# VHH binders against Low molecular weight phosphotyrosine protein phosphatase 2 (primo-2): the designs that were tried, part 28

Target 1, 164 residues: Low molecular weight phosphotyrosine protein phosphatase 2 (primo-2), of Drosophila melanogaster (Fruit fly) (p82891)
Amino acid sequence: MGKRSQKSSVLMVCVGNLCRSPIAEAVMRDLVARAGLQGEWHVESAGIEDWHSGHQPDERALNVLARHNIEYNGKARVLAPEDFLEFDYIFAMDLSNLAALRRMAPKGTTAKLLILGNFGLKPDERIIEDPYYDIGEASFEEIYRQCSIACRNFLKQARLKQIM
Short names: E, the ipSAE of ESMFold2; O, the ipSAE of OpenDDE; V2, 0.75 times the mean of E and O plus 0.25 times the DockQ between their complexes.

## First folded at step 25 (VHH; framework vhh_gocatamig_d2)

Design dd4 (from aa1 with P103D H104K; at its last look DockQ between E and O 0.83; V2 from the best seeds 0.77)
Fold by ESMFold2, look of step 25:
Structure dd4 (fold): chain B 164 residues (1-164), chain A 120 residues (1-120)
Amino acid sequence: as target 1 above (164 residues)
Amino acid sequence: EVQLVESGGGLVQPGGSLTLSCAASGSTVRIYALAWYRQAPGKKRELVAGITYSGRTKYMDSVKGRFTISRDNAKNSVYLQMNSLRAEDTAVYYCAAHTWSEDKGRTDYWGQGTLVTVSS
């Protein structure tokens, strides 16, 4: 990743970069585009574990995005130390993800490490649960709903300078 | 492609213990996660426990503290130690392998199941 002049940057993180973080990335990017903010925001996603680098997302994630008219062509990648210096915001989906981010962050990290669901979701919905072992697509649709609310709320707060 | 063979099921009294085993065999496909699911009559199949190649685990709430999942990466085997068994644990237990392939993406394999009956 090259450094971006004049852009705010967001990295969505889950364990494998197959299920939750691709949905969050796609939703955030779509919101930015619909608001005409593509010149002001950069969005990516990454995984904590390296097993899935280069893999396409879980097809259930792609199916949910397609049902909501959102294209996604990204592939899984693993989180790198440079991400902690290059991104303004790094979002965990759950508390285990956040703990891993805090452990991995190098000294001098400038990124804000946050739980995505803390933005606009009710307290009992703030954890975006890992759907990896679930059968079927219902939990992926719920993840889409959670991401939509959280990304919209975050973008509003960020533009009002309420996070910085 | 990948074959999964479960063993270790049986009849046990409430409060008892069982160990389920599952061996994966077949192609050289790397197996990211191995898991145990269960299905009681008239109910949907549900996750009991899962474990990734690196040892990261997940358990359903009702078995947490009573069941322990483990895997042997060299043998492609997964185990479920079930302690303090209750009547509601009665089900057919299925081993699953969660993989990825270039032509199909996320690819799942299932065993044929092993019956666990908890009854006085």
Scores: ipSAE 0.692, ipTM 0.883, lowest interface PAE 1.2, mean pLDDT 91
Fold by OpenDDE, look of step 25:
Parts: C-alpha cells; sequence; structure tokens
Structure dd4 (fold): chain B 164 residues (1-164), chain A 120 residues (1-120)
C-alpha cells in the first residue's frame, strides 16, 4: 500500500489512544487549521494497545481541549502495520512508546519514528508522561502545554524541511 | 460495581519486606488497569505502581527497583512486593481498579486501604 495522498501525514501514538495522543492530534490539527494548512497536512492518532478501540478519549483530555477551545471527536484505534507505510511521521509520547513503535515497525516502514517532545521543549520536559493513573486534570493540562509547543515547533521545522 | 479488599499491611523495620494483596470482586467488568496508591499523613494520594491488562507497568520513581507490581487475572488480584522498605514508604496503601465499559466509560474503584508502617 502506498502513502496517503500528497499531504504530509502525522500519527500521534500513545498506549491506549485515550490521553496523550488524542491531545496531540487535536492540538496539531488545530494548529494546522489556524495556519490554513489543512490541504497539506493530515493528522491522526492511535494506540499501541487495543483495549479501548472505538471509545472516546479520557474525559480529562476532552475537558482540557475544550477549555482551550479545541474540539475533538475522534475515537481510539489501535496502531496498524499499514500506518508505518502511510504516515510520514509517527510520534511517540515517551521512550517506551518509541521502543514499542520500533519493535512493531515492519521492514518496509517509511515513517520517521520520533519523540514528539523533542521539538521545542527543554530537555527535561521532552517526555510527555502517561497521565492515566494521575488524579485530577493537572497532568492533562501539562500535556496540552507540551503538545502545543512541540507541535508548533515540529510544523515550523517540517515546513522548512529541517526534519531528520 | 467492583469491591476491592487489601491485605498484607503492617509494621516492618527499615530494610524489611512486605507483600500487599488486593482481591477484586463484584460485578463482571473489564478491568483495564490495577494499581496501588499510597497516602502518607499530610500528603496527597499518589500512584505507587500500576499494571495494565497486558502487563505494562508504571512505577513512581522512588520505588523503582524496590517494589514490584503483578496481577493474577484468574484470581482477580493484584500484588505489590515491597522490598528494602524505608521510613518514607510509611502510608496507607490503596488498591485501585480502573475499569472501562462502553456505556459508562471509565470507572475507578478503590479499596479501603491498608496501613504500612516502616519504623525501627
Amino acid sequence: as target 1 above (164 residues)
Amino acid sequence: EVQLVESGGGLVQPGGSLTLSCAASGSTVRIYALAWYRQAPGKKRELVAGITYSGRTKYMDSVKGRFTISRDNAKNSVYLQMNSLRAEDTAVYYCAAHTWSEDKGRTDYWGQGTLVTVSS
């Protein structure tokens, strides 16, 4: 299967596609939209695990997005082998996600597997931690902040063809 | 509804070991993750360790290398092996079941807690 259309494509990946990657997807889409680049960029998200497929994101994620005036209607899905062929960039939220992606990547993968937080964030802030077990929404707000910075910087660099 | 009952807490000397157990019972629900939390006096409840259905684990930094979380799906139980205990590990430890259903979404259930006291 060939790559999707002429658009640059980004896949945000976390464990369950409930918390981090939906936020990243929503933020990236919002950023792309505000820049008028919907015709040039395609953004999705997926999870490494299949447990929550078909379900909406964590309520805390949706609440945070809503507070920032970002609408998100996506449902969780599991990462597929075809994603590694169809997407130009696959972003992990943390090192464990990245390791999983590398393990799962087929031999013919063309996607760049990257850590999202490597873009624009300080070294000690580059890991977007799993907030699943956390109590409250504070972690989700932080994730939003991280994603906002990272996505903005990624988009900037990508447009300048500076992504390695 | 899921009921959780903790056991295994008690008084132990620094450097000692304890094993906490938690048994889940009640209505059949999908339990995505089981976890242990703790709350020390004057502090907020915090995650100690979590384990997903697939066996993916998460630990708080201060317990890495000392604590091990495991689960037995056949027994609907989760365990926390605590080695090299320290005074700062003193807390009430709570078992948690993080469930998910299509109709209700995520529901979190909590045990009543078991006290772990590490003191010489």
Scores: ipSAE 0.806, ipTM 0.926, lowest interface PAE 0.5, mean pLDDT 94
ESMFold2 (binder alone), look of step 25: mean pLDDT 82; pTM 0.815

Design dd5 (from cc3 with T52S; at its last look DockQ between E and O 0.84; V2 from the best seeds 0.74)
Fold by OpenDDE, look of step 25:
Structure dd5 (fold): chain B 164 residues (1-164), chain A 120 residues (1-120)
Amino acid sequence: as target 1 above (164 residues)
Amino acid sequence: EVQLVESGGGLVQPGGSLTLSCAASGSTVRIYALAWYRQAPGKKRELVAGISYGGRTKYADSVKGRFTISRDNAKNSVYLQMNSLRAEDTAVYYCAAHTWSEPSGRTDYWGQGTLVTVSS
């Protein structure tokens, strides 16, 4: 898999890679594409748990993305130790995800472990909550909104080399 | 298909404790997550607690610190220890199994529910 040559690389991470991180990945890729930056950015997603490896995202996630004219055909995969070396940024959706990432990170990790929602969102909206148990699609629409704002702001800051 | 059978509900005084149990049975379907939901009169069904196969838990804010969800994968069972019960915890509690199968994808199964009444 290896780190992509001159590209900046982003890994979106949630628990199962079914709901939040696929949306984040899709949104980020869409933003990168619309900006004509496909040659500069590489985006993937992964889950902390391995149970859903190979599975498509939650239907609700796909529906929301489709409503926003974003196509996504990725499959779930589990986070690997190599990801911490290959990706420049690894984004957690919530504090639990971040804690897991920190526990999993090897000593030689070069990736910046960050909360996605810290970019551009209001303080009380920075946590992208796990919608897995929610009934209906409303939470997924909110996740899309959060990801859209966060990814846009991250990309902007990253391009200006303002990421700490 | 997965069948879910709840038990442990009943009448309890405020401050009391109950333990709900749910046993899953049926066809060989992979159950990723088990959860407890509740529906109070005139309210929507809401998550109380969920637990993934790996043991990751999620709680409603209203029950954090009071309720504990646990899972026995060997028994395909999920439990909800409810402490410090309040009147507002009164509801029908439903067990849910969130499954996955190829190629159908995710399927959610529900128990019939067990009534928990917290009253003096």
Scores: ipSAE 0.810, ipTM 0.925, lowest interface PAE 0.5, mean pLDDT 94
Fold by ESMFold2, look of step 25:
Structure dd5 (fold): chain B 164 residues (1-164), chain A 120 residues (1-120)
Amino acid sequence: as target 1 above (164 residues)
Amino acid sequence: EVQLVESGGGLVQPGGSLTLSCAASGSTVRIYALAWYRQAPGKKRELVAGISYGGRTKYADSVKGRFTISRDNAKNSVYLQMNSLRAEDTAVYYCAAHTWSEPSGRTDYWGQGTLVTVSS
């Protein structure tokens, strides 16, 4: 099955695929499902680093998703060169993630490499900060809020064919 | 089952420098991230700086440009160089190791703390 015969595809990326990108993936998938668009959209997440492959998300990420009635059963995986050819959109959470994506992208990359927070968030909220070192769950709830706004805005723009 | 031992705390005048050290021992558990947190009386423990196995760092805004974190992966040791110290840096500084274990998932270990006092 080729890329052009597939649904529109989104890959959410952070460093470890434990905290931010699972939330973004779950939120986007939930929005697609609520809109009846499962036949049109494919959503995954991945990490820049391989350290956590096979691990479940940070429990705080799972807790915030559960509080918002969103199921998530994914495990961490590392970003592969093939992802840059197979996905239409690859979303970074922050500027260091984006820099890493640009550095890792092979020649012939067809995916659009974007900052997720640039969709619908105010300028001072556009960076979805790494919560790894935070104590407690408040930053994870903020990440959920940012992802909800950004994914909804992106989906609206994509359906109106306003993405680049 | 990771033990963390901090050292290097003490009394320093404003504008001075101090280096904190922390060594992790007692386990074959792989340590993804090492970090320094601090707690002033009556306040919550807060991140000062963290560093991952691959060298990615994060700093609290209040210490950026003044503090530098580094780690030695072979020794499972983490260091905090503190320059241009201010009275508000006075706190107990805690070393932390952020790990993963099955079936518990993310597992954190904490040192006993080392006091840093900045006063004239």
Scores: ipSAE 0.603, ipTM 0.852, lowest interface PAE 1.5, mean pLDDT 90
ESMFold2 (binder alone), look of step 25: mean pLDDT 83; pTM 0.838

Design dd6 (from cc3 with S104K T107E; at its last look DockQ between E and O 0.76; V2 from the best seeds 0.76)
Fold by OpenDDE, look of step 25:
Structure dd6 (fold): chain B 164 residues (1-164), chain A 120 residues (1-120)
Amino acid sequence: as target 1 above (164 residues)
Amino acid sequence: EVQLVESGGGLVQPGGSLTLSCAASGSTVRIYALAWYRQAPGKKRELVAGITYGGRTKYADSVKGRFTISRDNAKNSVYLQMNSLRAEDTAVYYCAAHTWSEPKGREDYWGQGTLVTVSS
């Protein structure tokens, strides 16, 4: 159970683990790495639906990450009940994701279920919208921006033990 | 390859209702998401509603509360119930299938479209 070896663990969650949550994971990992905190933070991502397990993220997500010099080699996986016990923080990208997480959470869950965008973003920018159906990469670039801000602020607050 | 055939479009008065249907056929490729898009004259194609294989839905803000997307996996079909139609809903509506397969990755397929005209 390698996850428990870390001081803190974060799980980014979206619907299919193809678009938003991979970006969030990659960005968070990058921030952690740049801060030299790899030994203190564990970061993964997962999807609510079990359809794309083992698949690469949306190419638009990978392209955006690449443009920002972030490498990502993860594959999609489905959220598991054990995740609610192993991760300290489980982040939803939007309210529907959060609702799903709350519905799926076992009674013994210890994870804090949170909206990622609540950290550091303006109120009207806190929802990280599903870009799957969008045409082009613009929405993915926006997601990257949102994740960058949110993850940075979360990490800062978490380190100061200010997470509610 | 996936072929998509839309039906149900037509002329309707404001406040009226229509139901669009789309049937997918062709290869046995699994379809992750089905969706309805629309393109009005002089405007870009935009998402109206999408539905995943698991039934999770997404709607454009402009149609929330009025449109309902549903899916029948057994029939490889997707439907769009449109209520309280408005003039601004006038557009060609396109069915889309979003698939994924190795090694091609994501592939998107489109119907030919069906015209919905909302006019008094």
Scores: ipSAE 0.863, ipTM 0.937, lowest interface PAE 0.5, mean pLDDT 95
Fold by ESMFold2, look of step 25:
Structure dd6 (fold): chain B 164 residues (1-164), chain A 120 residues (1-120)
Amino acid sequence: as target 1 above (164 residues)
Amino acid sequence: EVQLVESGGGLVQPGGSLTLSCAASGSTVRIYALAWYRQAPGKKRELVAGITYGGRTKYADSVKGRFTISRDNAKNSVYLQMNSLRAEDTAVYYCAAHTWSEPKGREDYWGQGTLVTVSS
């Protein structure tokens, strides 16, 4: 149950796996597919909390993805200890997510725990904020924009072997 | 269906305090998040504070350090302690319940609101 050497693997993490991480997963998977890299990259998402396991994403997340011609059929799942050994990269959306990942990481963790927004976003935009309490879809469009920039930048850096 | 009833609004002088209360009732067994929002005349409704079943909180920047949200899961009640009130806190305050159901997904319920007026 270790890392597979034939594919790079990415896990997108937020609190509930309903809003931010499904968007990040969908965007990354779409970028990988459009670049012809599906044989080289595996992408999933998960949540820190178990409350929403089995739930579809927030409708607003699905709506923003649909407007950008991205289908998403995943369901929420909770982060498991095995994820820290099986994924190469685990992305937090904000600093609270990163702190939680660091607390949850078991002995022997091999995954790199990173902030997604550190890839290509301006300093004041690097935190992908939790939209849960927001009214309407504007913040979900912003999250899509942030994820699109960050995933594209990350993929470029990873292909150039620039990620430590 | 979840029904929300707010109480505790009123007139208060700048620098004063109020406690808002909201009781949730209905057929929804567990409410993931309870929150307070507010709407001043001519402005959009905005989050004031939210709290999840597990106790995780979020506050608007404008109220951090002055307001405290809490909930009582046994009573399905949420409270907002508002201290150091300012004129810009004047608004109708709404209790909200953020829930989820199959197959509809995210569902939000709103109270009718309670007016808070901060004026000398």
Scores: ipSAE 0.664, ipTM 0.871, lowest interface PAE 1.4, mean pLDDT 91
ESMFold2 (binder alone), look of step 25: mean pLDDT 81; pTM 0.816

